# VH-VL binders against q9nrl2r1430to1533: the designs that were tried, part 17

Target 1, 104 residues: q9nrl2r1430to1533
Amino acid sequence: GGVHELSAFEQLVVELVRHDDSWPFLKLVSKIQVPDYYDIIKKPIALNIIREKVNKCEYKLASEFIDDIELMFSNCFEYNPRNTSEAKAGTRLQAFFHIQAQKL

## First folded at step 1 (VH-VL)

Design i3a (framework fv_iluzanebart)
Fold by ESMFold2-Fast, scan of step 1:
Structure i3a (fold): chain C 104 residues (1-104), chain A 120 residues (1-120), chain B 107 residues (1-107)
Amino acid sequence: as target 1 above (104 residues)
Amino acid sequence: EVQLVQSGAEVKKPGESLKISCKGSGYSFTKYWIGWVRQMPGKGLEWMGIIYPGDSYTRYSPSFQGQVTISADKSISTAYLQWSSLKASDTAMYFCARLYRSGYYPFDYWGQGTLVTVSS
Amino acid sequence: EIVMTQSPATLSVSPGERATLSCRASQSVSSNLAWFQQKPGQAPRLLIYGASTRATGIPARFSGSGSGTEFTLTISSLQPEDFAVYYCQQYHSYPLTFGQGTKVDIK
């Protein structure tokens, strides 16, 4: 159920945040650092926003939580060419997420 | 037209504090990262860290985390490298260099270097 | 961290000869590899980035090749002003790392 699923979401977000490859995902991309980012990415998201949504009980279903995490990875791969450190970090972190998400 | 100008040579004693500068001109200072690179006498290049002056976001090499502080004042297009307490092992040439979009481009323009000598 | 290894440590060549410098990464850096030239008492100067793209103002005799873990800088006809130390740098992942340098000196 709901309550146990939300507790699992919190644990999973903490595990993602602690992962060595989380650095591109911890906070929203800075418009100042990367000025064209928000022209390309229409639904920006980051782990700090997802964690806040978990803490406020905004995810009713595991699928909603998974969709937001996948959106975060999708944004990374859309903006960043495959040969970048961001895209490679995203690939590894996404694989880790898929393994952990099986517990949801 | 793009230029990075560093502060002059410093001669210090162990335990003293120091802050050296790197002033950018001829480009939009807040749109480029500034990195610091150490070169010990007769040795190669070591990356210390970078700062994005637009929001002062910093990233340090693990070897230099906690050893130095990198900062920037975008109102005067200047980046800084600072030590709270110098050691003899800090004797080196320190370069600043500009970088566009970290992870996509390398350092393109370099300052002339600041020689720091720490001896007693 | 990605370790960058350059070979040879010293390359002795005569003016007009071809010089070939190697750079190896301990893991793939894709094409995010740059070459720098440093002369005594001077700051490094960017020569090549993206493994093979010449920086603005760099003479055509300088060329870069490679991808992944194996990279080469070639100077097709060495000029007197080319005697210097050459460094490779990966900018693929943090921390940014440099090779130890190859010194190109006169034979």
Scores: ipSAE 0.000, ipTM 0.560, lowest interface PAE 17.1, mean pLDDT 87

Design i3b (framework fv_iluzanebart)
Fold by ESMFold2-Fast, scan of step 1:
Structure i3b (fold): chain C 104 residues (1-104), chain A 121 residues (1-121), chain B 107 residues (1-107)
Amino acid sequence: as target 1 above (104 residues)
Amino acid sequence: EVQLVQSGAEVKKPGESLKISCKGSGYSFTKYWIGWVRQMPGKGLEWMGIIYPGDSYTRYSPSFQGQVTISADKSISTAYLQWSSLKASDTAMYFCARHKYYGSGTYFDYWGQGTLVTVSS
Amino acid sequence: EIVMTQSPATLSVSPGERATLSCRASQSVSSNLAWFQQKPGQAPRLLIYGASTRATGIPARFSGSGSGTEFTLTISSLQPEDFAVYYCQQYHSYPLTFGQGTKVDIK
C-alpha cells in the first residue's frame, strides 16, 4: 500500500512487458480469436490487468503479486501445448520472472 | 548493522494510556515496514499490524483494529504502539519486527528485543 | 483468515537425532511460509523463508520443505542449542498468521 511498493512492482511489470517473450501475456486472450479459451481457463489474467491492480494498490504483500504472475503462466501452460510458440515464450519469461522476483 | 531497539518494561493500571517505541538503525528506516507482534504469557505469537514509515500507511489485524494505534516518526526512525485505555488482558510481551516487503521478499527478518507490559490492579 | 496448525505440540528428541516438525495451512499459502526459533526470554529468530530458503547465518542442519498446505522443518542432527519453541508463519495473505508452536525438548 505505500508508494515504495508500487515502485518495486511497477518496475518488475515494466521489465516483463519489455521482454521479447511477453507477447502472449500483454492483454487478455480474445474470445473472437480463441473461442474455446474461456471454456478451459476459469481465472483469466494478463499483464495489463496486473499493472492496473498495482496502480490501485491492491497488492499488499509481494506474495499476492507473485501469485497473480504465476497464475498467468499456469493459464498459458494449461491452454497451450508444450510445443507451441506461446508455451515456449511462457517458459522463458517465467524463468526471467523467477530471477527478477528474488529482488522483491 | 541492522538493529531494532525497543523501550523498557512498563507496569500500568487498567484504564491508563501507554505508548511504547521501536527505534530502527543501520538501514533506511522509511524503506521498510515495521510490524508489531504480541505474545501473551506462555502463549504463541499474534500479528497485530504493520506500518510503512515513509507515508505512515497502516494495516491492522481485525483482532487489533480499534484496540491499538500504530504510528511512526521518520525524523527519529522510531515506530510506536499505543493504547488509549489499558486492560489486564493487554499484559504481554510486545515485539517490533522489520518486514522485508521489498527488494528480496516479504517476511520478518530483524526483531526488537521485546517490551514487557504488565497491567494489574 | 488462514489458520496455521503445528504438530506435534511437544517433540522429545535426544541430541544428535533427527527432528521433524509439521505445519499445515487451512488453505494454500503457496511457498509463502517462514519458520522461526524462539528461546525463553528471547525474541523470535528467522530460520527459513519461502518454505525452503535458509536465512543468513542459519546452520545447514536446518532445512524446510513443502508447498501449498503441508510444510516440514527438519533438524538433521539436533544440537543442545536447538532446544526451543519453533513457529511457522504464513505471509501469503492478510492477516499474517502464526502456528501455535512446537516445543522441542530433551528426551
Scores: ipSAE 0.000, ipTM 0.553, lowest interface PAE 16.3, mean pLDDT 86

Design i3c (framework fv_iluzanebart)
Fold by ESMFold2-Fast, scan of step 1:
Structure i3c (fold): chain C 104 residues (1-104), chain A 122 residues (1-122), chain B 107 residues (1-107)
Amino acid sequence: as target 1 above (104 residues)
Amino acid sequence: EVQLVQSGAEVKKPGESLKISCKGSGYSFTKYWIGWVRQMPGKGLEWMGIIYPGDSYTRYSPSFQGQVTISADKSISTAYLQWSSLKASDTAMYFCARQGRLYSSSHAFDIWGQGTLVTVSS
Amino acid sequence: EIVMTQSPATLSVSPGERATLSCRASQSVSSNLAWFQQKPGQAPRLLIYGASTRATGIPARFSGSGSGTEFTLTISSLQPEDFAVYYCQQYHSYPLTFGQGTKVDIK
């Protein structure tokens, strides 16, 4: 990951955050409010954490960035049944991500 | 059809071991918690604990920690509740119930087994 | 643990009348509260979850309200099949806890 890749990661995260379907993914799930989430989801992640990792230059390869975004979607589909608003938002946002990620 | 089917009634003596079962069908068994609830004769409902069958992670009520073992076999979509040594005070109806995620308020205990009556007497 | 207290212990009503059942939590459970119906010899049946959302197949005469520590289950026009014990349950915090139940019986 060079300077151009870091700029591309930031642009993509900003587009994901601005997307109408980003609401389930903006922040980590609260352990106090959702006590079973961390019992089920062993590698929690959210867009705010991914954005912080981009800003701290923690992604050295595009594949590492893509893996964290895919983990975020995988967690969504593991925790949320397919008929939920969260899972539907995840499906649409993931499709949007796959189109944008072709540029990486 | 989503359903939970429990094993039949048991009559036991104090000191005996027992393992009762709860078999799920009609849904992805590994994607839902299975909880166990005790109801003593003429009394209300008591939550005993839950298991996530996908990785067998368990949580127990402090009142039941060390008194029972909850387990699951995801290959046959079955959860278990087990006693190593029964007491007369274990006489109760035991229910299993499916629980989804807690935060959305949409997945409380939504599907229940029919119950297993356990009678422990000398 | 969060203690759930239901009142009254017993409610005697006639068919067609309104029944109002109360459930109090010892600390806030937000809206993470469910109501269950249990008839003699049967497993509990989920009526309401999220304090106010009716479960699939539950008649419109059942409604839930409240948030935080004070919750109400209302049955607007009691039918003969509604005579049962009703339990509230919080799923906000472990351990999960049930109220002691309110018995709704025929006057």
Scores: ipSAE 0.005, ipTM 0.619, lowest interface PAE 12.3, mean pLDDT 88

Design i3d (framework fv_iluzanebart)
Fold by ESMFold2-Fast, scan of step 1:
Structure i3d (fold): chain C 104 residues (1-104), chain A 121 residues (1-121), chain B 107 residues (1-107)
Amino acid sequence: as target 1 above (104 residues)
Amino acid sequence: EVQLVQSGAEVKKPGESLKISCKGSGYSFTKYWIGWVRQMPGKGLEWMGIIYPGDSYTRYSPSFQGQVTISADKSISTAYLQWSSLKASDTAMYFCARHPYSRGLYYFDYWGQGTLVTVSS
Amino acid sequence: EIVMTQSPATLSVSPGERATLSCRASQSVSSNLAWFQQKPGQAPRLLIYGASTRATGIPARFSGSGSGTEFTLTISSLQPEDFAVYYCQQYHSYPLTFGQGTKVDIK
């Protein structure tokens, strides 16, 4: 536990950021570009926010970290129809995450 | 009983290729990382890299990036260390070691017996 | 990368006496430090992890202490089988790094 768990979370976030399918998830969705997003999505989150939380040692358990990553994917699938490039990227990145999360 | 069994000693010439192995038994192979450590004659230990056999994710020490390839075959619980072209400076004892898969524990707990690689003309 | 420095390079101790080995990290590794014992012709053996937790089967005479950058391995009553080289290793960040070793030999 503790510091090494956070190092493992940092490693996983970096791997997610480096993945080709991370582009919809790097930062919060723009209200200017997607004005109805926040009418639909009540708990917005993105990899940059999750990375900040890891850096500040805000995750005490792996389950808390996993919950935030899963929320990010859930938001993607709730907002984006399944035939969109965003939803397809999310599906592939989520599968990658599930494999990597086995290491936590 | 957890054990890591490494392949036997190798005597090679510069320029030859080589692949050595490390077979795990007595535990769930895909739940633990496997690392490789070099020990030059009369010298200390140098970490080379690690692999997670479940998905073959690797991480290398900067000193060994591009010099060797680490791989694993989870169907036969075996990890590999490979050189495409050996150099005399690769003469060393090579150890594989298991890295526990548990939160906050990334030290090496069980070690193979070592594979001596001698490269000379 | 984090550089691990061990001292002394060689420690001469009589059987039954206390041996104290030091390990210093170039930057904080918290408690993510392990100690290994290596005898000639053998693979390293894990002694301590988490700076102070003995591995399974390791005798109580071995103890570890420290956190951050300064760490100590103590052998309270050295036995003949304890003459070996001892290595510290940090696993706080990649690349994983070892100290250069301390050889414990007979005085």
Scores: ipSAE 0.000, ipTM 0.552, lowest interface PAE 16.4, mean pLDDT 86

Design i3e (framework fv_iluzanebart)
Fold by ESMFold2-Fast, scan of step 1:
Structure i3e (fold): chain C 104 residues (1-104), chain A 121 residues (1-121), chain B 107 residues (1-107)
Amino acid sequence: as target 1 above (104 residues)
Amino acid sequence: EVQLVQSGAEVKKPGESLKISCKGSGYSFTKYWIGWVRQMPGKGLEWMGIIYPGDSYTRYSPSFQGQVTISADKSISTAYLQWSSLKASDTAMYFCARLSKYTWGSYFDYWGQGTLVTVSS
Amino acid sequence: EIVMTQSPATLSVSPGERATLSCRASQSVSSNLAWFQQKPGQAPRLLIYGASTRATGIPARFSGSGSGTEFTLTISSLQPEDFAVYYCQQYHSYPLTFGQGTKVDIK
């Protein structure tokens, strides 16, 4: 009870952040470096934003947390061609997430 | 059986460095957070911080942030609490304790025996 | 941070009597409250977690109650070995915080 869900989300976000394949997801895509990103992706999100939401107790249900993580991966695959280093990193990190999410 | 064994008592002078240890056994060391708790002579318990040994992620109490370093060596199932420069006000009993769940939002279920640190003024 | 306040500071109880200890949180901690016993020269020992669940091996005379901001630890028939200081701890919010302790003296 209480912060059990919140603490589980924090542990999972920490595991994602520390993963070798987290580099495309650590912070929002730069509008200066990638100006067309925000024309294509309507709900941008990144691990730093998800971590802030966890720390502020903004997730009431595990499904809300999972939805934000899945949105992050969905954005990656929508914007980045399948053969890019970003898409490959996203595929591996998403598989890792699905294994870790069994703890939620 | 779960056990946390801490290093022995220390007598130090102000300005000296110190590193004390807490060795876990009887459980999967990398799957549980380890916390450090200070008890000043005749006073209550103060949470200092926690570490997840699996990836060395740390959370510090705001009052201890920058004053101590918490670390862990998972190869020998040992957590550490370190001071770069001790002060007389660091004189206290220091306990390590395991959080009951793999998350930081849990209670301390097993405690080390404590390490008494005395810093003469 | 959530401030935990315990009362009384010291409680004198005869063997066989009931002891009631209070713990108050400055804001709601739901049921995320633990109670610890510390005997002189020893490490704290977990008694109760989740406000009311006894830890493994803890005698039935120890019971916890409460939720939100007001919590109580009751020892229904105090034994000589129950002489100790008792601490409450909240694990609802970072940073984790403890009460200042209640000392139970046996008359």
Scores: ipSAE 0.000, ipTM 0.569, lowest interface PAE 15.2, mean pLDDT 87

Design i3f (framework fv_iluzanebart)
Fold by ESMFold2-Fast, scan of step 1:
Structure i3f (fold): chain C 104 residues (1-104), chain A 120 residues (1-120), chain B 107 residues (1-107)
Amino acid sequence: as target 1 above (104 residues)
Amino acid sequence: EVQLVQSGAEVKKPGESLKISCKGSGYSFTKYWIGWVRQMPGKGLEWMGIIYPGDSYTRYSPSFQGQVTISADKSISTAYLQWSSLKASDTAMYFCARGIYRPGYSLDYWGQGTLVTVSS
Amino acid sequence: EIVMTQSPATLSVSPGERATLSCRASQSVSSNLAWFQQKPGQAPRLLIYGASTRATGIPARFSGSGSGTEFTLTISSLQPEDFAVYYCQQYHSYPLTFGQGTKVDIK
């Protein structure tokens, strides 16, 4: 049922949160600390928002969950130059996600 | 027992509007998706779109976006497929089917089908 | 969109023989794959979901296998009532997509 799919999404989000490279993605980027972020990134998202959507059963298909995770990585690569610690963390975490998402 | 019952066959002329129905029973209607599938005479299955009746969230196949409207009335456990202006190329059997949340939205129970014939 | 390709287009087998039907996805669908049977004049019937789980009431001679992009439906001892068209369908990503179907003819 739905409970099993919610559990699978929750497990995957928990794995992402626990990963060493999750630090750029745990919560929304601060406008105070990064004032130009929201001028560049029009669809901000973070793991805490995705987890809340999972817990509220807002994802009706696995593709919707995957799309939100991919949006999060896309935002990282659009804002952060490729040689930054943020972009490198994003590259490694995205690769980890792609392996884990094969279980979905 | 889970059952999906569709409205009867329709014979229409090009340019006419049409709304066909799919009534669910034997389960919680708002907790499952309803998908619509077209089968042209002698052809295979084409997924048209899907609706979650609990909040009327819809997704369409790009091939059917703008051609049809999918809706649902949860008070009577009924989903609808609607055309504003039928074409001869819309002649087909139309199936509704229930989508399960997990193991992942497979279409597990099907209606009997509604044959739509559009000719002038 | 994810394209589902089935092979062969038509399979002719004798009663009691094993039938093997293939389904390939253009990109990974994990195990989010279903198999349907459609007999002439009838609605499709769900046989297998999650790539390998038989739906309620489906005979044990039907089995599914595979993951990712390559999937197989096997009918271990084909019976006259198994003359039908078989479709695979992915439900991993929008739009949901069906294969073109494999027609199983009894020799």
Scores: ipSAE 0.000, ipTM 0.550, lowest interface PAE 16.9, mean pLDDT 86

Design i3g (framework fv_iluzanebart)
Fold by ESMFold2-Fast, scan of step 1:
Structure i3g (fold): chain C 104 residues (1-104), chain A 122 residues (1-122), chain B 107 residues (1-107)
Amino acid sequence: as target 1 above (104 residues)
Amino acid sequence: EVQLVQSGAEVKKPGESLKISCKGSGYSFTKYWIGWVRQMPGKGLEWMGIIYPGDSYTRYSPSFQGQVTISADKSISTAYLQWSSLKASDTAMYFCARHTYYKSGLGYFDYWGQGTLVTVSS
Amino acid sequence: EIVMTQSPATLSVSPGERATLSCRASQSVSSNLAWFQQKPGQAPRLLIYGASTRATGIPARFSGSGSGTEFTLTISSLQPEDFAVYYCQQYHSYPLTFGQGTKVDIK
């Protein structure tokens, strides 16, 4: 990947952050507030971490960026039962992501 | 500061309807779950159910499913617990409590309301 | 549902002594366990969550330990203001369940 791919990643992360359903994904889950989260979720990630990785040019390929976003959604569905507000938000945001990721 | 303020004590007769309230302040009301807990006189604590005010998603204890209705009005940061027809066995202290922010509803209660005493007698 | 059982039902402790309260779950709750203090006429107060993490503002004399099915709340040097009923609660699975409580009386 190149500069054009990095610009596309930044644009997509900004769109995800601004989406109404981004609220469960904006920052890492607090270990203090949710003590069992890190016992269940082995690779925690959030949009602020992904955006920082984009800004530091840490993604070499579009597939690596996509894998991190998908990991974020997988973590959501693994921890949160399907009928929770978090899981519903994750389902809608993931669908939006899949449409936008077609541009990558 | 985070605060939950509940409506005042109620004295009712069997068969009457009742709706009690819990108003949150000092935090983003739509970003935290509100749970309801019953404490019968001289007894322990029983979880009744929980609501996420952002989308009004509810989860009830099997013991209370169909016995009460939990709702919320996010425009005034208030959650509600309602009975269509009270029984003498509903006599208890009812507490509302906030659950931790990022969760599936599976979280601990961190802040509590002062309680609403409901007395149902003939 | 997961049944939470506390022991003893009542514990009498002299001021300055250590109090140890037990809570057992009918099946594993991992570390998803909280402890609450309730004084007469008051709402419950969160003491410990995640089995061992003290809530904000809780004195260091309160400590929690355990995981899985057996949990302990320890008050290292009981003060007169610690007279209360103590409840454990699991938040591992629905429905959320509380123990029946342990009443701590000052000798």
Scores: ipSAE 0.000, ipTM 0.558, lowest interface PAE 14.3, mean pLDDT 86

Design i3h (framework fv_iluzanebart)
Fold by ESMFold2-Fast, scan of step 1:
Structure i3h (fold): chain C 104 residues (1-104), chain A 121 residues (1-121), chain B 107 residues (1-107)
Amino acid sequence: as target 1 above (104 residues)
Amino acid sequence: EVQLVQSGAEVKKPGESLKISCKGSGYSFTKYWIGWVRQMPGKGLEWMGIIYPGDSYTRYSPSFQGQVTISADKSISTAYLQWSSLKASDTAMYFCARQYSGSRYLPFDYWGQGTLVTVSS
Amino acid sequence: EIVMTQSPATLSVSPGERATLSCRASQSVSSNLAWFQQKPGQAPRLLIYGASTRATGIPARFSGSGSGTEFTLTISSLQPEDFAVYYCQQYHSYPLTFGQGTKVDIK
């Protein structure tokens, strides 16, 4: 994993942030708005945290980056029932991610 | 072939520090949480806390917050449980166990053999 | 914190008989409940998770049922190797909590 892979991570995070379905994932879920979230979800994560890790060069392998993105989606589906706007946005954004991740 | 191997038994005095280990092998270490469970002599199981080895994010039971420190070194697939100052009441068997990080619907599936910690004057 | 209560504390059963163990949660845990077996000097062994799914390698005589707050572990035709302590655990909400255990011993 070199500079080429780190540049690809930056590009992919930007594409995810710009996607219409990124709204549930931009920042950590609010403890005030959703008090039980942190009792159910072991490791909260969001695109802003992942972006910071990319900028600090914390991902040594592409698989580590992919694992963090997949954790973000897994958290969404574990907390939110399938019929919610959050779960539907997550399903669409995850499909988009899988297509874009083929370029990694 | 999945194994969690814990460090050997410890005999300590009150006030001493201690760090015990749990080494994973046969699986992708960073894809599983490592939890720690205490069992006092003749008693049941108590969950202490959990760590995500990929970035060392930790979560503790309220009963153990501030009493112990959980850490991990993903480069050697090892998690740790540490006391700064042991008490006689810390005498117990300590187990580590792994839990898949991709789903909250999956439990602790593999356990270490346990580390017996005896604290006496 | 969710309190898990197991009953009975001790169950004496002859080989070949059915054993039924109960676990109750103080509030709903959905189906996020696991059953573990522990023999003297050994680590706990996962038997059932998701209330009713057998873990890999677990014999068919072990079955789990229930959802919400009331759960049951059944061992049909108890074998000599099944005498152990059994724990239920909820993994629905943090902190994770275990029942106090049911000891299954020979009559």
Scores: ipSAE 0.007, ipTM 0.650, lowest interface PAE 9.2, mean pLDDT 88

Design i3i (framework fv_iluzanebart)
Fold by ESMFold2-Fast, scan of step 1:
Structure i3i (fold): chain C 104 residues (1-104), chain A 122 residues (1-122), chain B 107 residues (1-107)
Amino acid sequence: as target 1 above (104 residues)
Amino acid sequence: EVQLVQSGAEVKKPGESLKISCKGSGYSFTKYWIGWVRQMPGKGLEWMGIIYPGDSYTRYSPSFQGQVTISADKSISTAYLQWSSLKASDTAMYFCARLGHYRTSYYGMDVWGQGTLVTVSS
Amino acid sequence: EIVMTQSPATLSVSPGERATLSCRASQSVSSNLAWFQQKPGQAPRLLIYGASTRATGIPARFSGSGSGTEFTLTISSLQPEDFAVYYCQQYHSYPLTFGQGTKVDIK
């Protein structure tokens, strides 16, 4: 037979994607759905882009991977007022990420 | 009061140019998309395109690309729909509508103009 | 482009009855779907966005459900002012597309 192993980064991204609070972060924000997003957010990113970078071995250091995840959360909090479901989901998912990132 | 007010009805001949307007008031005009929707007599709604007035970025339906020009003048909170050369098949009601909101998820087309009836006949 | 198909083309109901309108997308639009009401001589009116969120001022008798490719608009107790044409619209991808409409008519 064979064996299949995911990298530590891929495992973490899979856990983030499966989390109940991942919905604002799964794909890049649509300019149709959020018309002024790209006027405010200069470095847009999402979990699908981060996962693609992991699969292409573009992260050479854990810090680079962590920086991209943190940028994703920073964008969320910059754009979304704190009383929004997006900001609340971001807060919970970021806390989950910080716990999981200690395994890296 | 948030509203979109469109220019009045137009009666034109084939080959003539036309520019109709949609003026926003009661909100931050540059923070919402403006879309244009065509409704031919007795038929349904067709999306033509949208513009973001803050930077004049436009997207057209492939069916209307090259047929019309969408523009906006943010200094007077007005969006425009323009034809260089009208055809009889352009006879329709044209609606403008506001889409989305600053710092919120897209709300759909929540505020609509009253419509501009364009009749093109010889 | 994503094709939106509505059924039935015409729905005949009496006041006080429940009306259920269907909308199907040719590919997934997630929950990026809106419903509009249009009365003769008037501009369309937004009823529902995000598949299930009522727009401001829309009566509770209007409800939306569904995700992906299959969506429904329900009017729980039809009022005389509800006889109109109803359109679904996807805003998941360009170009934005509308269904052909369902006419809710009196019987």
Scores: ipSAE 0.000, ipTM 0.566, lowest interface PAE 15.5, mean pLDDT 86

Design i3j (framework fv_iluzanebart)
Fold by ESMFold2-Fast, scan of step 1:
Structure i3j (fold): chain C 104 residues (1-104), chain A 122 residues (1-122), chain B 107 residues (1-107)
Amino acid sequence: as target 1 above (104 residues)
Amino acid sequence: EVQLVQSGAEVKKPGESLKISCKGSGYSFTKYWIGWVRQMPGKGLEWMGIIYPGDSYTRYSPSFQGQVTISADKSISTAYLQWSSLKASDTAMYFCARSYPGRLSYHAFDIWGQGTLVTVSS
Amino acid sequence: EIVMTQSPATLSVSPGERATLSCRASQSVSSNLAWFQQKPGQAPRLLIYGASTRATGIPARFSGSGSGTEFTLTISSLQPEDFAVYYCQQYHSYPLTFGQGTKVDIK
């Protein structure tokens, strides 16, 4: 997949970061603010980590990139009750991601 | 077809290092978590930690953090459990187990290795 | 950590009888609860996951129920090969924890 896929990943990460609903996903959840998060979530991830992996050319296949983004959303829905601002933001951002990911 | 095969029994002295292995076959090794479980003689099961072989992300039980190292080599579909300095209290059966699917949500251990008996005595 | 408590410690039953094993969590684990069977000298075998779903190849006589903090494993008609130690395990929260086990032996 190479450079073409990496350029597409960069564009998509930038679009996700700039989206109004990205606020719960920009950086790792704070253990100080949310003490039980790391007890419940097996593999924490956030957009800043995904962006670093894109910049370091760590994604060799589109499926690897998509898996990390989907993990981020799955973590959100596992931890946050359906009616929370976080879960609602995640639902909207995930729908946006699915539309954009068709380009990959 | 799907199986986890562990290395053979070990007899060691206190202070020695040890690395035991768990080799997966018949499935996509990088898509499943591998957990390690200790069973001391005549006792129950204790979860030690887990690794995602695709990127070597690890989580440890607080009771085992700093006491052991869990690692994996995805090129040979093998996970490892390692001690830098064994204690007599490390005498136990050690099992590896696959967490299915375990990637995006919590799932139970569905496939287990046969166990590796580690005996530590002077 | 979430403490898993199993009862009874030992259950003596005859072949053909119903066996009921209990597992209690110190706090809610939702339905993220598994049951394992272990025979002497063998690795644990997954019986039930998600509190009530039978693993592939597990006989219909094994059933699980419960949610939150109270869980039950039932063996409706105990067979000779069912004499073993049974463990419950929560996989809701780190660290993952097992109950101390219930030994099912022959009466």
Scores: ipSAE 0.012, ipTM 0.691, lowest interface PAE 7.8, mean pLDDT 88

